VHH binders against Type II methyltransferase M.MthZI (mthZIM). Designs and how they scored, part 33

Target 1, 355 residues: Type II methyltransferase M.MthZI (mthZIM), of Methanothermobacter thermautotrophicus (Methanobacterium thermoformicicum) (p29568)
Amino acid sequence: MKTTHRIYFKNSADMNELKDKSINLVVTSPPYPMVEIWDRLFSELNPKIEETLIDEEDGLRSYNLMHEELEKVWHEVDRVTAPGGVVIINIGDATRKIGKKFQLYPNHVRTIDFFFDRGYQVLPFIIWRKQSNKPTKFMGSGMLPPNAYVTHEHEYILIFRKEGPRQFKTEEERKLRRESAYFWEERNQWFSDVWTDLTGVSQRLNHKNLRKRAAAYPFELAYRLINMYSIMGDWVLDPFLGTGTTMIAAACAGRNSIGYELDHNFKDLIESRINETLKLSNEIVMRRINDHIEFIREKNGKYYSENYKFKVTTRQEQDIRLYYPRTYKKIKNNEFEFFYQEVNPKKERQSKLNI
Short names: E, the ipSAE of ESMFold2; O, the ipSAE of OpenDDE; V2, 0.75 times the mean of E and O plus 0.25 times the DockQ between their complexes.

## First folded at step 23 (VHH; framework vhh_7n9e_1)

Design bb4 (from aa5 with H32D K65E; at its last look DockQ between E and O 0.15; V2 from the best seeds 0.00; counts 0 for: pae O 8.7 > 2, placed apart)
Fold by OpenDDE, look of step 23:
Structure bb4 (fold): chain B 355 residues (1-355), chain A 119 residues (1-119)
Amino acid sequence: as target 1 above (355 residues)
Amino acid sequence: DVQLVESGGGLVQAGGSLRLSCAASGFTFSTDWMYWGRQAPGKGREWVSGISGSGEYTAYASSVEGRFTISRDNAKNTLYLQMNNLKPEDTALYYCARGEIYGRYFDYWGQGTQVTVSS
């Protein structure tokens, strides 16, 4: 098994490299409109944004202009997403004072409207509440009403489905789907509408090394979503690739990926992380297996995995196969291939005993 | 564990300069956006500046643009903020923070370093 990963350093408002309906899953986090750190980026895309922000102090106009830029990308996302494909967008609302006016700019609403109006099925989204070590939770105007405002501490993981549930027509696809199943206990955790366990750094990955590798986009977030809404061999797209987290997550999960990044300076970083993906992927897969083993020790599994020689909770878990990339090759300047091996829990146990 | 430790704060006269440092540990520094924020007395926390992992992309709040310069040394896992032409309104506790690109702005904060600008 191999996967292919391609990086395009260009504005994702033009994805001419991709065919219509060629993507199975989109997982991305765009620059958040009206978050000040992105003002420059948006202004570079449209100078009128700077004018409205600074000169006119028109937050609404700025907000709309920024979203118009994102919507160019979303149009391409729509074009390239296959029937039954899923579009997942991690986005936060912005609270900002423009001039003398403080308000929340509802990025999640604008985004939902875009896809909803185009016929996507809006699925239940996830509220992601990140636990932060912020020194002060309370940023209000004191104890006197009415001018204080609620602390904004969550982001949204918006989930859209194109043209109904995905159909699997071939035996190979059905097999891959079965093999791509997740454990019952994972499902229970992942398919919660509120995530509180992700700190942006793969918290569950007690592995100091994984935390170090989980860069600017929460790896665990991307990894979960990829496993939830795709199967092995699928194509995952990130129009805002950044440090390459979605791509790495896709690779770890045995999915292909395409990423767009406006800033070519991320190339070296992404490439450096590709090398680290091998170790990371193995650790992740092993963690999943170990977590399951621990889980099933306490629970009486009704079914049995012949592949991994442990009990599972449901019949659908019986065919689970977990792969990790063992090697990779750079095929082109912007294209990488990963080659996979199936995890062998017996071998891993032996190795731990020898340590 | 992620740790951020700010230093370099102090008392300075208006028009003066300070250079803040933030020592980072517990994560791969070079892969993360880093930010400076500040909290003035009686005010909420505000964003000051951000820098990409590679250092190629920088951003500034309008209030500090042209006066402050954010930089980083990835080999030293250190974030810097050069503050020039300081104003009394710059008086605040300054925090460094780890952040996300194309999404969340902050996840971990340091304890802060006090900057006081006298008239």
Scores: ipSAE 0.007, ipTM 0.264, lowest interface PAE 8.7, mean pLDDT 86
Fold by ESMFold2, look of step 23:
Structure bb4 (fold): chain B 355 residues (1-355), chain A 119 residues (1-119)
Amino acid sequence: as target 1 above (355 residues)
Amino acid sequence: DVQLVESGGGLVQAGGSLRLSCAASGFTFSTDWMYWGRQAPGKGREWVSGISGSGEYTAYASSVEGRFTISRDNAKNTLYLQMNNLKPEDTALYYCARGEIYGRYFDYWGQGTQVTVSS
């Protein structure tokens, strides 16, 4: 098995390298309008934004202009997304005082409106509460009503589907879909509308040493979403690639990917992260097998995986196959081809006993 | 309860050297990629360098490659940036960061440390 991964260092408001209806899944997190750390980036894209923030102190106009820049990208996302394709956008609202006025700027509403107005089905989406951050608190009048404010502590993972449920028409596609299934216990954890923990393992489900191998929370976020909403061989797009997390997660999940990143300085970082991930890839993918083995020992599954010689809870889990990227070729023009091997739980367990 | 405290900045003449430190607490330091970024007056923040949790993998922005060296001491929960052959355009407030700097989730907890390079 082989996957292809391409990086374009340019503004993703123009994705002419991509054909219409060529993408199965979008997983991305844009710069968040009205969040101060992103002001400079937006102002470099449209200098009028700096005028509205600094000279005019016009928060509503700044908010609208920032979203107009993002919507150029959302138009291209719409063009390239295939029927039945899924668009997932991780975005947070901004609480901010401009001049004398404090308010929340509801980025998620504007984003939902864009896709809803264009006929997408809005699917149940996820509220992500990050536990490691201290948000900026705006107390207002503190203990004195009515001018005190609620502290804003969450982000959204918005999920949109284009043109109804995806169809799988050939036997080959159906087989690949079955092989791309996830375990029942993963489904129970992943398909929740509130996420407070991205390790994938609750503290009481696994009391072994912590599985803290992902260097940053964004990898587990992307990896989970890619497994939830695509099958092996699908094309995953991130128009705001950044440090390469979506691409790396897609590679670990056996999907092809395309990323756009404005800042060419990220090139070396992305490649360095790819190299680290390849060294860890078998372990990353095998954790799903190991967690299942531990889970199913305590539960009596009614079905059996011949591929891996363990019980499973549902009929749909019987054909699961997992692959990890073992090596890659670097192609000119920031293109990578990854080469895969299927995990081997029997060999891994035997090596622990024999080595 | 993540805390990142930068230190080691100062005023230095062009061609000189400085070593920045970042003391980290409140997370498992040894497993996370760590980064240095900087912000020049009137400019946006830019990425400078990154290092993997183990220290085995590093990366640098093209403007600093060959002059700056990122390192970490996991026993002391400390990130370092050795800056050699400093140029006036390196003048900036330098930040250490955990996680992604651009495009996605960003953990950034320090006030930064000022580096000023005089002609």
Scores: ipSAE 0.338, ipTM 0.754, lowest interface PAE 4.3, mean pLDDT 85
ESMFold2 (binder alone), look of step 23: mean pLDDT 83; pTM 0.839

Design bb5 (from aa5 with E100D Y108H; at its last look DockQ between E and O 0.30; V2 from the best seeds 0.00; counts 0 for: pae E 10.8 > 2)
Fold by OpenDDE, look of step 23:
Structure bb5 (fold): chain B 355 residues (1-355), chain A 119 residues (1-119)
Amino acid sequence: as target 1 above (355 residues)
Amino acid sequence: DVQLVESGGGLVQAGGSLRLSCAASGFTFSTHWMYWGRQAPGKGREWVSGISGSGEYTAYASSVKGRFTISRDNAKNTLYLQMNNLKPEDTALYYCARGDIYGRYFDHWGQGTQVTVSS
């Protein structure tokens, strides 16, 4: 088994490299409109954004202009997404004071509207609450009503499905689907509408001049979503690749991936992370296996995995196969292949004990 | 609380060398990619170098490749940047950043240390 990963350093508003309906899953986190750290990026895309934001102090206009830029990308996302494909967008709303006006800019609403209006099935989304140690949960006028406002501490994981549930018509596809199953206990965790167990760093607004590309998109988030909404061998797309997290997650999960990144300076960083993927992938797979083993020790599983020689909770878990990349090869300047092996819990446990 | 404190900046002549340090606290240092970035006057922030948690993998911006060396001491929770053959174009505020090992970008950064390279 191998997967292919391609990186394009260009604006994802033009994905001419990709054929129509060629992507099975999109997992991405765009720059958030009206979040200060992205102002420059958006302004570079459209100078009118800076003008409206700074000169005119028109937050609404700025907000709309920023979303227009994102929507260029979403149009391409729509084009390249296959029937039955899923589009997942991690996005946060922005709370910001423009001029004298403080308000929330509802990025999730605008994004939902875009896909909903184009016929996507809006599926239940996930609220991702980042645990904040902030002592205060309110902002504004202190203890005096009515001008205080709620602290915003969550992001959205929006989930859209194109043209209904994906169909698996061939035995090979069905087999891959079965092998791509997740454990019952994972399902229970992952398919919650609120995630509180993933840590993200809040974008500190305080640094006026720094393109703070805040790491609001953790590996675990991408990895979960990829396993939830794709099967092995699928193509995963990230139009905003950044440091390559989605790609790495895809690779770890035995999926192909394509990523777009506007800033070519991330190339070496992404490549370096690709190297680290081998170690990471093994750890992740082993963690999943070990977690299941621990889980099933306490629970009497009704079914049995012949492959891994442990009990599972449901019949659908019986065919689970977990692979991890053992090696990779750079095929082209922007193309990598990972080569996989199946995890062997017995062998891997022995190896760790000897280290 | 995650803290990153940069040091080692200063004024240096072109062709000179500096070594920056970043003291990290408040998290498991060895489990995170760490990065150096910089911001020159009138320019946006750019990444300079990155190093994996174990230190096994390093990355550099093309502009500094061959001149800068990133390293880390996990026992001391310290990140380093050896800057050799400095150029006026390297003048910037240099900051240390934590990479969420699983993150898309940088999740924490320090206040920075000023590096000024005179011609």
Scores: ipSAE 0.017, ipTM 0.331, lowest interface PAE 7.5, mean pLDDT 87
Fold by ESMFold2, look of step 23:
Structure bb5 (fold): chain B 355 residues (1-355), chain A 119 residues (1-119)
Amino acid sequence: as target 1 above (355 residues)
Amino acid sequence: DVQLVESGGGLVQAGGSLRLSCAASGFTFSTHWMYWGRQAPGKGREWVSGISGSGEYTAYASSVKGRFTISRDNAKNTLYLQMNNLKPEDTALYYCARGDIYGRYFDHWGQGTQVTVSS
């Protein structure tokens, strides 16, 4: 098995490298309108935005202009997304004081409206609860009503589907779909409408590895979403690639990917992350196997995986196959091919435990 | 507020070593990728190195790989950069940066500490 991964260093408001209806899954997190760290980016895209923020102190106008810039990208996302394709956008609302006025700017509402108005099905989506040890910045009048404010500590993982459920027309496609299934216990964990800061590790990992794995949380979110809403060989797009997390997760999941990133200075960082993640890709994928083996020991599954010679809970899990990228090569500037090895649970689990 | 304060810069002879520190406060340090960048006078910003929240994964720009080592101490909320075999071309203002929780962009920077490497 082989996958292809391309990076374009340009504004994703123009994705002319991509033909219509060529993308199966979008997983992205855009700059968040009205969150201060993004002001410079938005102002460089549209200088009027800085004027409305600073000179005019007009929060609503700034908010609208920032969303208009994002909507240029959402129009291109719509163009390139195939029928039955899924668009996943991780976005948070902004709490911000402009001039003398504090308010929440509801970025998730504007994003939902864009896709809903264009006929996308809004699927049940996920509220990602964040945790903070620090007091919030915006308490208002504190203990004195009615001018105190609720603490804002969540983000949205919005999920949209274009033109109804995807169809798998050939037996080859259906076989690949069955091989791309996830375990029953993963489904129960992943398909929840609230996610907290959770990362579990096998009881067979030592304490040091447990602490090291807790910091893989951002990768795990992308990896889950890609496994949840695509099959192996699908094309995954991230129009706001950043440090490359979506592309790296797609590679680890056996999907092709395309990323757009305006800032060319991310190039070396993305390649470096590819190299380092590749070294640990087997471990990342094998965690799923190890967790399943532990789970099924306690649950006495009714069905059997011929591929891996262990029990599974449902008929749909029988054909699961898991691959990890073993090597890659550069085909041309900013384009990579990854080459895969299927996991071997007995050998690889033994090696991981150092027995 | 999120604060990143760099220290440990200075003047060093070519071939020498220097260790930079970045004290972090105002956030849960161990959950974020952390990075070092640098900027020479009159030049654009250049990425140098990055490290995952746990410290298990590290990444380096090709210009510094093998000479620089990034590390972190999550108990002390401190990021480090050990710089060995320094060259005059390493002269720059070095700053640390925090990655956002999803790992997509840098969202905070320190003001930096100057490193000057003399021939």
Scores: ipSAE 0.000, ipTM 0.430, lowest interface PAE 10.8, mean pLDDT 84
ESMFold2 (binder alone), look of step 23: mean pLDDT 88; pTM 0.890

Design bb6 (from aa5 with G99D E100S Y108H; at its last look DockQ between E and O 0.04; V2 from the best seeds 0.00; counts 0 for: pae O 11.7 > 2, grease 25 > 24.2, placed apart)
Fold by OpenDDE, look of step 23:
Structure bb6 (fold): chain B 355 residues (1-355), chain A 119 residues (1-119)
Amino acid sequence: as target 1 above (355 residues)
Amino acid sequence: DVQLVESGGGLVQAGGSLRLSCAASGFTFSTHWMYWGRQAPGKGREWVSGISGSGEYTAYASSVKGRFTISRDNAKNTLYLQMNNLKPEDTALYYCARDSIYGRYFDHWGQGTQVTVSS
């Protein structure tokens, strides 16, 4: 098994490289409108945004203009998403004072409206609460009503489905789907509408030079979503690839991926992370297996996986196959292939003991 | 303080060549994508070319592709732009710019060097 990964360094408002209805899953986190760190990015896209923010102090106008820029990308997302495909957008609302006015700018609402109006099925979304180590949750006018405001500590994982549930018509697709199953205990965890266990701690991109995009979602977030809403061999798209987290997650999960990134600076970083992907993937798969083994020791599984020689909870878990990339090859300047091996729990345990 | 100082501009006839230089200081040069931009009279700023920190990757605007070559010497903290087959349309103030890791082609830029291509 191999997967292909392509990176385009350009504005994803134009995805002319992609055919219509060619993407199975979109997982992305755009720049959040009205979050200050992205003001410049949006202003570069449309100078009127800067004017409205700075000169006019018109937050609403700025908000709308920023979303107009995102919507250009969402149009392309819509175009390239296949029937039955899923679009997942991690987005946070912005709380900001513009001029003398403090308010929340509801990015999740605007985004939902965009896809809803275009006929997508809005599925239950996930609230991602980041554990903020900030000691003082108290922001506002003190203990006197009425001018204090609630601390905003969560982001949204919005989930949209295009044209109903995906159909699997071929035996090969059905097989891949079965093999792409997740464990029962994973399902119980992942399909919660509130995630509190993911720490926003962006993998310390040791690369000194790339400032931690404050808005980078963690690898685990992307990895979960990819496993939840795609099967092996699918094409995953990230219109805002950034440091490449979605791509790496896709690779780890045995999915193909395409990423767009406006900033060319991320190229070196993404490439550097590809090397780490091999180790990371193995660790993740092993963790999943080990976690399951631990789980099933405590729980009586009714079914048996012949592949991994352990019990599982449901019949649908019996065909689970976990792969990890063993090697990769750069095919083109912006194209990589990963080659996969199925995890062998017995062999890998032996290798860890020898280290 | 980040400083970028461009040089090498001048008057050249159409079809001619120029080599621009940008001396960088005040930051770790090798860790940043660097760009050349230009501003023609009456027009907005446009990016011309970019190069990765290591120099391994280069990018060009469609208008200059095949004619311009960007390069860098990290030991000298210097960015270069070799401009061949210059056209009157290339007449502009050329400036060097540092990439900010936030998706921007231009973070800090120099004062620029004037390139004038005569017909």
Scores: ipSAE 0.000, ipTM 0.253, lowest interface PAE 11.7, mean pLDDT 87
Fold by ESMFold2, look of step 23:
Structure bb6 (fold): chain B 355 residues (1-355), chain A 119 residues (1-119)
Amino acid sequence: as target 1 above (355 residues)
Amino acid sequence: DVQLVESGGGLVQAGGSLRLSCAASGFTFSTHWMYWGRQAPGKGREWVSGISGSGEYTAYASSVKGRFTISRDNAKNTLYLQMNNLKPEDTALYYCARDSIYGRYFDHWGQGTQVTVSS
């Protein structure tokens, strides 16, 4: 098995390299309108935004112009997404004072409206509460009503599906789907509509091994989403690639990927992370196996995986296969192929001693 | 809450060495990839080096590979950049940065520490 990974350094408002309906999953986090760290980027895309922020102090107009820039990308996302494909957008609202006016700018609402108006099914999505993305606290009048404000401490992971449930028409596709299943205990953690920190809210899965897993690969959230909403061999797109995390997560999960990034200065970092992903892939895949073995030891699973000779909780887990990239090669500028090996829990356990 | 404070910059002769530090607080340091970036006068920001939460994985820009070494001490919540064989083109304001958990752009930057390399 192999996967292909391609980076385009250009504005993703134009994704003409991609054919219509060619993408199975989009996982991305755009610049957040009205969040101050992104003002420069938006103003470089449309200089009128700087005028509305600084000269006019017109927050509503700034907000609308910033979303118009993102919507150019969302139009291309819609074009390239296949029927049954899933679009996942991590976005936060902005609390911000422009001039003397404070308000929340509801980025998630505007984003939902865009896709809903174009016929996407809005799926149950995730409220992600995380420490590192807290906006500046705006208390208003503090202890005195009615001009005090709620502290805004979460982001959204919005989930949209194009044109109804995906169909798997061939026996080979159905086999890949079964092999791409995840463990019952992973499902319990991942498919929660509130994520607090990296580990979720499940007391059963908020233990030492989960914290060790989170510490090993900071791309865990992208990796979860890719496993939740795609199968091996699918094409994953990130139109706001950044440091390359979605692409690395796709490679670790055995999916093909395409990324767009405006800032060519990220090229060396992204390529370096792609070049070194082999260590990360093997580590996180083997930890999934080891975590399952530990989990099922105490749970008396009722079904069996012949592939790995351990019990599983559900019938749907019986055909799970896990692969990690063993080698890769650079095909041409900004394009890579990864070649995979199936995990061997006995061999890896023998070669990994505590050091 | 999140604080990143760089130190260790200064004036140094070409060929010399310098060690930058970044003191981190307000978050679980050991679970985050950390990065060094820099901004030379009249230039945009560029990445320099990155390191995984455990320290097992490192990455370097081609311009610094072999000369710079990124490291971390998770017990002291401190990120380091050992810079050897410094060149005038390394002159820049150096920032430490935290990668977001979701893999966006960097979500927090320090104020930076100035490194000036004279010929």
Scores: ipSAE 0.005, ipTM 0.437, lowest interface PAE 10.3, mean pLDDT 83
ESMFold2 (binder alone), look of step 23: mean pLDDT 85; pTM 0.862

